VH-VL binders against q08179r182to404. Designs and how they scored, part 32

Target 1, 223 residues: q08179r182to404
Amino acid sequence: KLIEIRKKTSEFLHETLEESNLITYNTIENAEKKQKFLNFFRKLYSAKEGKIMTFQHDEISAIAQMFKNDSVLDNLSRPQLAAMSKFMSLRPFGNDNMLRYQIRSKLKDIMNDDKTIDYEGVESLSQEELYQACVSRGMKAYGVSKEDLVDNLKVWLELRLRQKIPSVLMVLSSTFTFGGLPKENYSKAFSPLAEKKETKSKYDDLLDLYYDGILQVLSSIPD
Key: E = the ipSAE of ESMFold2; O = the ipSAE of OpenDDE; V2 = 0.75 times the mean of E and O plus 0.25 times the DockQ between their complexes.

## First folded at step 14 (VH-VL; framework fv_prolgolimab)

Design m4 (at its last look DockQ between E and O 0.69; V2 from the best seeds 0.79)
Fold by ESMFold2, look of step 14:
Structure m4 (fold): chain C 223 residues (1-223), chain A 119 residues (1-119), chain B 106 residues (1-106)
Amino acid sequence: as target 1 above (223 residues)
Amino acid sequence: QVQLVQSGGGLVQPGGSLRLSCAASGFTFSDYWMYWVRQVPGKGLEWVSTISDSGGRTYYADSVKGRFAISRVNAKNTMYLQMNSLRAEDTAVYYCAKESRDYGYFDYWGQGTLVTVSS
Amino acid sequence: QPVLTQPLSVSVALGQTARITCGGNNIGSKNVHWYQQKPGQAPVLVIYDDSDRPSGIPERFSGSNSGNTATLTISRAQAGDEADYYCQVWDDKTHVFGTGTKLTVL
């Protein structure tokens, strides 16, 4: 039931996200960041032309950090806010400002829980606690081994707490990883450190997958 | 303008107790996790304790666990450190510090309070 | 608890570039933060997340982090830069500080 709700809300968000201006070039803080933004989206344009492009994790993180939660939420329509709320297991009520408040409040609760888990250790969580932590963050948790749930949560903590990916982008990227990535992917996330390893760990594979989700969100932004 | 004003330091004998206070202003205190960090004379900085924004979660360095208790009263914009069973090695300047806007670093610090534990 | 190793002291001529290192196993995978502390004062954040500057910190302060070494770089050193400098990371359930470096401007 939860799965069906998340599938429907993910599909709606994917179909409508391109019409939302989540960030604008002229609002970017300084010239260095503006140049990084331009270089990244020119590269993304080349990928949309069918060229095989790879994006480094650091490159993706730098662009993602330019987004601001409040600005993103302000540029979502009420149907999008309602879909996002439902994806996050919230009951959407009230006007647009109340929906934004509900989402911000939930994101604050998740961030506090992220910090708590970082202090106590991911592997200290019981099976039930681990399951609930993954579900609350929009991760696929049914039928997933404990070891994989641990790795999923560790990737979340890395992206949210170390890489500082904005909370709203984390939720939007979860809609792509939960609801499935598009079959046609002309771009791929890539870690330069993982390139040196003979075999990649399951954790490294999950990192690439989540960065691909972030790329999908960024690719959905109007040119 | 963020300010953290500390009080409660002093000289105490081994085995004694002391309570430090950190009064906050210039930000919404209840939105932020808070920290205690100490600096032992002739040595560097050491994390001591963390408290969540609501006060519902507390964490301690192993060296102080069971002897120190961090707390906060959000209605008073004040954080406390109750230090019991004090030892000579607890002698330090104690700083309160505010959670950064992001996770993992300390953007504002109090002025520091000297605690001296000696016979 | 792990310790981040810093040199005890670094000297720099006025107007020259100082580099202060912070050593730790695989520190390049962690976010490194830097604090300046002048005598009798509280620490002040000068670099966060390896290379970002807080508002009010001059651009001549910069940072890098790769492999087993993070570096704080102070270009065009001024007399007012003379202070103790500490690195800091979050690692394995704790906040870990470096051993500290006294920067002397000659």
Scores: ipSAE 0.776, ipTM 0.904, lowest interface PAE 0.9, mean pLDDT 87
Fold by OpenDDE, look of step 14:
Structure m4 (fold): chain C 223 residues (1-223), chain A 119 residues (1-119), chain B 106 residues (1-106)
Amino acid sequence: as target 1 above (223 residues)
Amino acid sequence: QVQLVQSGGGLVQPGGSLRLSCAASGFTFSDYWMYWVRQVPGKGLEWVSTISDSGGRTYYADSVKGRFAISRVNAKNTMYLQMNSLRAEDTAVYYCAKESRDYGYFDYWGQGTLVTVSS
Amino acid sequence: QPVLTQPLSVSVALGQTARITCGGNNIGSKNVHWYQQKPGQAPVLVIYDDSDRPSGIPERFSGSNSGNTATLTISRAQAGDEADYYCQVWDDKTHVFGTGTKLTVL
């Protein structure tokens, strides 16, 4: 039931995310960053037009870091907020501000939990704790082995704590990564260039998948 | 403007105790993890302790585990370091530090307080 | 347990470029932060996440990190830049500081 709900919610988010203005160009203070931002999205648009464009993980991270949780949340529609709440296992109720508050509160909890897990080690968590941690972050958790849950959280921590990807984008990206959408519906239009390591580990695959999800979220941002 | 104002410290004999305080202002204290870092005079920096935003989680360097206790009272915007069983090697300037909104580094520091452990 | 190695001292002529290195095993895969400390003062963050600069820090300060070496670069060195500089990383569930470098402006 949870999987189905998440799938439907993910689909809804995917459909409506294109209408979202997650960040305004004018909020970027640094001229260099502005230029990077513009170049990145020009590249994204080119990709949408059918041009084969490749994106590096560091490039994606650099752009993702320009987003802020509050800014993103402030620009989500009510249906999107409600969907995101559900995806985060929250019960959406109240006005838009209440929804944003709930989501923000949950994100804060996740952020603190991330730090805690980082201090204590992912391996220190029980399977149940791992399960809950993944669920709260919008990851697939049901039927997933402990090993895979650990890998999922490690990737999450890498992106969140090392690459400084905003948690709101991480959760949204999780909808693309773990939303259970058929692979066929994923527009391969955006090929994140994973460093071709000869032997990709499961971790690397997950990392690539997440970056793809982030890229998808970023690609949904309107002009 | 973010400010961290420290108090406490001083001279103490080996085996003695001291309590340091760090009063925070200019930001939402309860939203940030806080840290203690110490520096032996003329030497480098050493992480001492971490406390989570709510105070529910605390972490210590091995060198101070079991002897030091970090705490905070968010309603007072104050963090503390209770130092027990002090040793000569604990002699240092102690700094309170604020974690940045980004993880892993310290964006603001207190003025420091000298702790001298000597017989 | 990880060790960040810095040169004990670096000298730079006024107006020239100083480079302070921080060496560590695979440090390029970590986020490196830099602090400036003047005598009798608390450390001040000057670079975070390898190359980002806090508000109020001059553009003369820049950072890079690759391989086994992170570098703090101070262009157009000024007398006021004379200080101790420390690199720092989060690693192995702890905060690790470099050994520190004394920058002298000649």
Scores: ipSAE 0.863, ipTM 0.951, lowest interface PAE 0.5, mean pLDDT 90
ESMFold2 (binder alone), look of step 14: mean pLDDT 91; pTM 0.919

Design m5 (at its last fold request DockQ between E and O 0.76; V2 from the best seeds 0.84)
Fold by OpenDDE, fold request of step 23:
Formats: sequence, structure tokens, C-alpha cells
Structure m5 (fold): chain C 223 residues (1-223), chain A 119 residues (1-119), chain B 106 residues (1-106)
Amino acid sequence: as target 1 above (223 residues)
Amino acid sequence: QVQLVQSGGGLVQPGGSLRLSCAASGFTFSDYWMYWVRQVPGKGLEWVSTISDSGGRTYYADSVKGRFAISRVNAKNTMYLQMNSLRAEDTAVYYCAKEGRDYGYFDYWGQGTLVTVSS
Amino acid sequence: QPVLTQPLSVSVALGQTARITCGGNNIGSKNVHWYQQKPGQAPVLVIYDDSDRPSGIPERFSGSNSGNTATLTISRAQAGDEADYYCQVWDDKHHVFGTGTKLTVL
């Protein structure tokens, strides 16, 4: 039941994010960043039109860093907010502002928790703590081995703390990564150039999946 | 404008204690992790301690573990460093620092306060 | 403990470009931050996350990081740029600072 709920919620978010304005171009202060932003989305547009475009992880990260939690949340619709809250194991209630507040509060908690985990080490967490940590971040945790939970959280920390990807995008990306949508529905057009390392670890695979998810989220931003 | 104003410090004998204070303004203090960094005169910078936004988590460099205690009172926008069992090697200028908008760096620093441990 | 190695001193002529390096094993995989410190003053953040510049920092300051070396570049050096510069990274539960570089403007 939980898996089905997550899947449905993920599908809903994926369907509706395309209508969302996650960031205003005008909020970017740096001219160079603006140009990078535009070029990136032009490339995304080309990919949507069926052109085979490749995206590097660093390119994705650079663009993702231009987004802010508050800006993204402010531009989500009520249904999207509700869906996102459920995905983060929140009980949505109240008006739109209340939902945003709840999500924002949860994101803040996650952000602090990320730092805490980084100081203390992922390996220091109990199974229950790992479970809760993954659940709060929108990851699939039920029926997942402790080892996989650790890997998932490590990838999260890499992207969030090292690559500086905003937590809101990370959570949304989790919906693509763990939403259980058939791979066929992912436009093959957005395949990040996975460095063909012959022996990709599970970690690397998961990292790639997250970048794909982030790319999908970014692709949902209206032109 | 972000401001970090430090107080405390001074001269103390080995084995003595001092308490440093850092008063913050110009930002939501309770939303940020805070740090202490010290600098021996004429030398480089050394991280000393970290405190989480709520004060619930604290971390220390090995050189000060068990002797120093970082704390904060968010209602007063103030962070503290209690330094006990001071040693000569603790002699330094101590800086209060604010976490940046993102993780891993310090975007604002206090003016520093000199702590001298000498017999 | 990771060691970040900086040259002890760098000299630059007025109006020329200064480059200060920060060496570390696989430092390119880390986010490097740079601080300027003038005599008797607190450090000031001038570059964060390898190449990002805080508000109020001139465009003359830029950063790069790859392989085993991060570099702070100061173009069109001014007399006011004379200071100590420190690189910094987060590494294995510690904030680590470089050894520091004295920049002299001639």
C-alpha cells in the first residue's frame, strides 16, 4: 500500500511539475550564471524535441545550485505541496501557506540532520535512524537493506553537501529515483553521460539515478 | 548587515578558565550553525568547535575536546565558548564565525579576541 | 590529517595577476574556500565552493579547483589586495585550513 501511494504521488508530481515555475530567471544576479542557465534550458528544450543531448553531472549541479528551497516552494501548487508533504511523510493540513511552512520546516530539519550525519558518520546511525532518515528524504526505505540505506544516504549527502544541490530538488529528485515509474517513461533523451566506468558500484549507479532525477525535475521547469 | 561582536578573553594562568562570547545580529541566528576558529599570532587558522542551530549538537577539534564547551542562547543571539584547563598552546586569537548560506565554509567572522595563557 | 599546502609568499606587480595555489591530495574532489586576512583584522571570505564569489567581493577575484590544486586568482592587483590568503576545505569531520600565503603587491 505504501509503495502504491508513493508511486501515485510520484506520478502526480511528475505530471504537474511541468506546469510549475520553480525559479524566476530574474532572480539570478550574475550575468554569466544567467547565460549558463539559459543555455542549459535551451539544451533541455532540444532534448525534449527529440535531439539526443548529453548532460554532465557538473553541468546539472551548476544549474541545480541556482535554485532555492523557498523559491521552489513558493511556486508549487497546492496539490503539489500536498503530494510533496506526503512523500516526506508529513500530514498535509491547512492552507497553502501552512503546507509550505510544514515542508519548509521539514526541509530545515533535514538540512540540519544532513550536517549532523556528516559530522557523525552515516555508519553511526542505527537501522531505525537510517530508515527514518531515508523516509524523510523521500527515499524508499521499506524492505531496503541497511547497506542500501547507507548507500542511499551517502549519495544524498554527496549531492546535498558536496554538490550543493538544494534539498527541495533532492526530495523532488527522489520521487523520480524511488517513485517506481517504469524506466520506459523516462525520456531516454536525458541520459547523463555516465562515465562508462567498467565496474560501476551500486553507489555510482544510485548517483547517476539521482542526477537523472534532478535533470528530470529541471526539465519540468517551463520555458 | 551581519555582525558578530566578540567579548571576553584576556590573560589567564595555565589551568585557568575563560569564557568567550559572540553576539550576533543582522541575520536569523537560530537558523545557522556557528563556529569557533583560532589563530596563533603569526600563524594559520585552526578550527576549534562547531555548534548546531539549536545547540543540540556540538563538535570539537581533538586539541580541545574535554576542555572546551561551546554553547548558544538563541533568544539572546549569543554564542559562547567556555574554555577550561587552559594550556599555553591555547594562546591564540579566537574568532567567532557564521556558517555560510551553504555547508562547509564561513561567510562572516567576528573581530576576534585574544586569549593568552601564561604563567 | 589532511594538509593543505600553500606557498609562503607570492609577489605581484600593481595591475598584474596574482595566483595563489592550494595543494592537497585529490583536493579537486572537495569544495575549496578562500579567505583574505589583512593585518590585525579578521578573515574575510573571498571565494567559496571553488569559484563562487560572495556579494561585495570584486570580480577580480576568481577561483578554480582541479586535480590536486586549487587556485585563487587575483587579476589587476591593487595595493589593497596585500594580505594573507588561506584556503579551506571540509574533510572527514574537520574544517582544514591551508598554511596561508602572504601576497605582496609591488
Scores: ipSAE 0.882, ipTM 0.959, lowest interface PAE 0.5, mean pLDDT 91
Fold by ESMFold2, fold request of step 23:
Structure m5 (fold): chain C 223 residues (1-223), chain A 119 residues (1-119), chain B 106 residues (1-106)
Amino acid sequence: as target 1 above (223 residues)
Amino acid sequence: QVQLVQSGGGLVQPGGSLRLSCAASGFTFSDYWMYWVRQVPGKGLEWVSTISDSGGRTYYADSVKGRFAISRVNAKNTMYLQMNSLRAEDTAVYYCAKEGRDYGYFDYWGQGTLVTVSS
Amino acid sequence: QPVLTQPLSVSVALGQTARITCGGNNIGSKNVHWYQQKPGQAPVLVIYDDSDRPSGIPERFSGSNSGNTATLTISRAQAGDEADYYCQVWDDKHHVFGTGTKLTVL
């Protein structure tokens, strides 16, 4: 059952992400971005129970954009690559390089589908196409209304295509939105513009949730 | 070095047809979505058409839908624009362009080819 | 049929800073890209995703985007910067270009 596979692989990835160097300070391209990186992680590492640190969506996006798909995949162990493959509904096969190729190919397929949807409109998708699009991206889709599937897919497109969150981080963050946020969660995402509204929309709540998932991936990076 | 070399422009009568070519080198052509953008002499830029990396998806500006057809042959590293039922307002320099590393912009452009539609 | 409005022309003294604006409704929520076009040549990408520079573009080219205005900034303007400049976004199933700005270096 896909749900059980995703639950198991999410748990494994959550336990092991801190063992991988997904990005290092010295690989960051310019001094301005290096300073943003330092400020962000200094704040993130200071988060404690009773001192919850909040991060703006733009702040999170700026850090996430510093990651590169191939660099992240190169720093994952074979067990992590196998778990990621299974989460993505792939059958892991072969050595590390074959697994990286399989994942890279799937990420490309999702990105091409993202572009296709953006040209044609989310409204052009049939119920079955919506379901498959959400499932392929690591979302819970079984028993979910068409309206909610549309909102989830719109959030994915916003993050991947507008906010430029790397595909590999999108998938890793899906393990947190699928499996649930950790019990000891001392960081939280917010949007100043959405907080000005008298009531937040379902879309705004989903954005916060998905950004919280990205925060969890980032918080797994060792000091 | 990424290079896009265009051919196939010229003078054609209204209602006529013309086929533009864009030959690519210096990158894995089959990995990238490709574009046509045109510019009326002395005026601004207008997106014309998009084709996916496999060629399985094509998209057009409203001004050219049903008259223009974008295609590609990945084995030849070449993209085409078939232009039918040409009108005077189609007179422009046509550029082919390559998708950037990420979504939404054009990082390399061909040299441009002039299409003139006149009696 | 959204329109990205740019000033027709901008003049800058050699060595000074030029600013070229691109106006659009809520353009700050979109990724803005900038192209330089010299006479008789194809456009060249100079800024993408609001503020990022392609390899080979001098650091004196920078960009910003917020609210209803995106801005291309060219510091220490050189004679070779004299060109037409176009902004561009992806908006609702279309790639949209700005009206264009002629930059003159005096």
Scores: ipSAE 0.844, ipTM 0.939, lowest interface PAE 0.6, mean pLDDT 89
ESMFold2, look of step 14: ipSAE 0.820; ipTM 0.930
ESMFold2 (binder alone), look of step 14: mean pLDDT 93; pTM 0.942
OpenDDE, look of step 14: ipSAE 0.874; ipTM 0.958
ESMFold2, look of step 15: ipSAE 0.815; ipTM 0.923
ESMFold2 (binder alone), look of step 15: mean pLDDT 92; pTM 0.941
OpenDDE, look of step 15: ipSAE 0.869; ipTM 0.958
ESMFold2, look of step 20: ipSAE 0.795; ipTM 0.919
ESMFold2 (binder alone), look of step 20: mean pLDDT 93; pTM 0.942
OpenDDE, look of step 20: ipSAE 0.878; ipTM 0.958
ESMFold2, look of step 21: ipSAE 0.809; ipTM 0.923
ESMFold2 (binder alone), look of step 21: mean pLDDT 92; pTM 0.941
OpenDDE, look of step 21: ipSAE 0.870; ipTM 0.957
ESMFold2, fold request of step 23: ipSAE 0.823, 0.784; ipTM 0.931, 0.915
ESMFold2 (binder alone), fold request of step 23: mean pLDDT 92, 92, 92; pTM 0.941, 0.936, 0.939
OpenDDE, fold request of step 23: ipSAE 0.881, 0.880; ipTM 0.960, 0.960

## First folded at step 15 (VH-VL; framework fv_prolgolimab)

Design n1 (at its last look DockQ between E and O 0.76; V2 from the best seeds 0.82)
Fold by ESMFold2, look of step 15:
Structure n1 (fold): chain C 223 residues (1-223), chain A 119 residues (1-119), chain B 106 residues (1-106)
Amino acid sequence: as target 1 above (223 residues)
Amino acid sequence: QVQLVQSGGGLVQPGGSLRLSCAASGFTFSDYWMYWVRQVPGKGLEWVSTISDSGGRTYYADSVKGRFAISRVNAKNTMYLQMNSLRAEDTAVYYCAKEGRDYGYFDYWGQGTLVTVSS
Amino acid sequence: QPVLTQPLSVSVALGQTARITCGGNNIGSKNVHWYQQKPGQAPVLVIYDDSERPSGIPERFSGSNSGNTATLTISRAQAGDEADYYCQVWDDKHHVFGTGTKLTVL
């Protein structure tokens, strides 16, 4: 069953991300972005030392944008690439380069589908198309209402297309939101900035959830 | 190194047809979505049409929908705009453009071709 | 039919800083892109995603976007910066361009 495969691969990725060097500081484009990187991870390590920290969505996005897809994939081990492939419903076979190619090809297909949906409107999708779109992106889709599938997909489109979160980070963050470990341990000392509202929409809750997933991925790396 | 070379403009009567061509070089053409953008003399820029990297999806501004058809032949690195049922308001310089590395902007443009629709 | 509002013209003294605005409802929630167009030439991308510079665009060009206004800033204006400037966003199934601003370097 897809749920079981995703639980297993998510658990493996969570355990091994702390060992991955997903970005090399010296490859960051310019000094301004390097300084933002340092400031963010200084704040993150302050939170790990017991200080209560919140992270605004836009500061999470700015850091996430530094994680180029190809660089991230080049720094994943073969077992991590295989786990990611299985999470994405791919059949991992061959050497490291074949796994990277399979993942890049799937990410390109998802990105093209994202663009198509943005041009045609989420409302143009049938229930089957909504289901497949959410499943392919690592979202829970079984037993989910049409309205919630729409909100899930809108959050994905906002993050990928407007906030420019790289595709590999979107998939990695999905592992924290689909069948992942309890959030209590990962987010106790820090969380994304919760919008102060008397009431929050389901869309706003989903945005916070996905930003927490991104923050979990970023929190899993050293420095 | 990226180049978009256009051809096919000219003078045509209302109700007539023209086909514009955009020949690409210096990048992997089949990896990118492509666009047509037009500019009426003395006015600003207007998006006209979009085509997906495979050519399987096409999109149009409301003002041209049903009259214009965008297409591409990836083996020839060429995109086309078939313009039918032309009207005076279609008079413009037409640019082809390439999508950037990410979504929503046009990083390289062709030189433009003038289409004049007058009787 | 939605349009992004830009001033018709902006003048700047040579060596000074020019600021060109692009107004739109809640434009701060959108990615704003800027194009330079010299007479008889195709547009050239100078800023994308609010503040990113393409390769080959000098650091004199910068951008910001918040609230209802995006701004293209050109520091140390040169004669060669004299051109028309257009902002552009993706808005609800359409690519929307601003009305255009003629920058004159005095």
Scores: ipSAE 0.819, ipTM 0.928, lowest interface PAE 0.7, mean pLDDT 86
Fold by OpenDDE, look of step 19:
Structure n1 (fold): chain C 223 residues (1-223), chain A 119 residues (1-119), chain B 106 residues (1-106)
Amino acid sequence: as target 1 above (223 residues)
Amino acid sequence: QVQLVQSGGGLVQPGGSLRLSCAASGFTFSDYWMYWVRQVPGKGLEWVSTISDSGGRTYYADSVKGRFAISRVNAKNTMYLQMNSLRAEDTAVYYCAKEGRDYGYFDYWGQGTLVTVSS
Amino acid sequence: QPVLTQPLSVSVALGQTARITCGGNNIGSKNVHWYQQKPGQAPVLVIYDDSERPSGIPERFSGSNSGNTATLTISRAQAGDEADYYCQVWDDKHHVFGTGTKLTVL
């Protein structure tokens, strides 16, 4: 039942994100960054038109870093906010501003928790703590082994603290990564280039999945 | 404008205690992790301690663990470093520092406070 | 335990380009930050996350990081750039600073 709820929520978010203007151009002071941003989205649009485009993880990260939690949240619709709240195990109630506030507050907590975990080590967490940490971040946690939960959090920390991916994008990405949605044909057009490692670990696979999710979130931003 | 104004420090004998203060302004103090970094005169920088935004989590370099205590009072926009059992090797200029917008770096520093431990 | 190695000193002629390196095992996989410290002053952040500049820092300052070496580049060196420079990373549950480099502008 929980899996089905997650799938439905993920599907809903996926469908509605395509219709939403999630992000306005940040006042990019740097002309180079602006150009990079434009080029990236041009490439995405080309991919949508059926051209096979590949994206490297560093490209995705660079663009993702240009987004801010507040800006993204301010542009989410009420249904999207509600869905996001649900995915984060929050109880959506109140007006749009209240939902945004709740999400923002939760994101702040997660951000602080990420730092805490980084200082203390993921391996220092109990199973229950790992479970809660994953759930709060929109990850699949039920029925997942402790080892996998640890890997999931490690990947999360890598992306958030090392790659500086905004938490709001990470949570949204989790909806694609853990939502169990079938890979649509269009997703093939948006293939992140996985680093050619001779031996891929579960960690690497999960990392790839997250980047794919982030790319999908970014691709959902309308013109 | 972000400002970190330090106070405290001075000369103390080995085994003595000092308390440093860092008063913050120009930003929402309670939203940021804060740090202490020290520098032996003529030498490099060394991380000393970290405190979380709420003060609920504290971390220390091995060299000061058990002797130093970092704390903060968000209502006063002030961070503290209680230094006990001071040693000669603790002699340094101590800086309070603010976490940047992102994790892992320090975007603003206090003016520094000299702590001298000598018999 | 992790050591960030910097040259003790770097000299640059006025108007030329200075490069200060920070070496560390797989430092390219980490975010490197740089601080400028003038005599008797507190450190000032000049580069963060390898290549980002804080507000107020001139474009002459740039950073790169790959492999085992991060580099702070100061183009069109000015007399005011003479200072100590420190790299810094987060590593294994603590902040690590480089050994520091004294930049002399000739």
Scores: ipSAE 0.884, ipTM 0.959, lowest interface PAE 0.5, mean pLDDT 91
ESMFold2 (binder alone), look of step 15: mean pLDDT 93; pTM 0.943
OpenDDE, look of step 15: ipSAE 0.872; ipTM 0.957
ESMFold2, look of step 17: ipSAE 0.791; ipTM 0.916
ESMFold2 (binder alone), look of step 17: mean pLDDT 92; pTM 0.940
OpenDDE, look of step 17: ipSAE 0.879; ipTM 0.958
ESMFold2, look of step 19: ipSAE 0.803; ipTM 0.922
ESMFold2 (binder alone), look of step 19: mean pLDDT 92; pTM 0.939

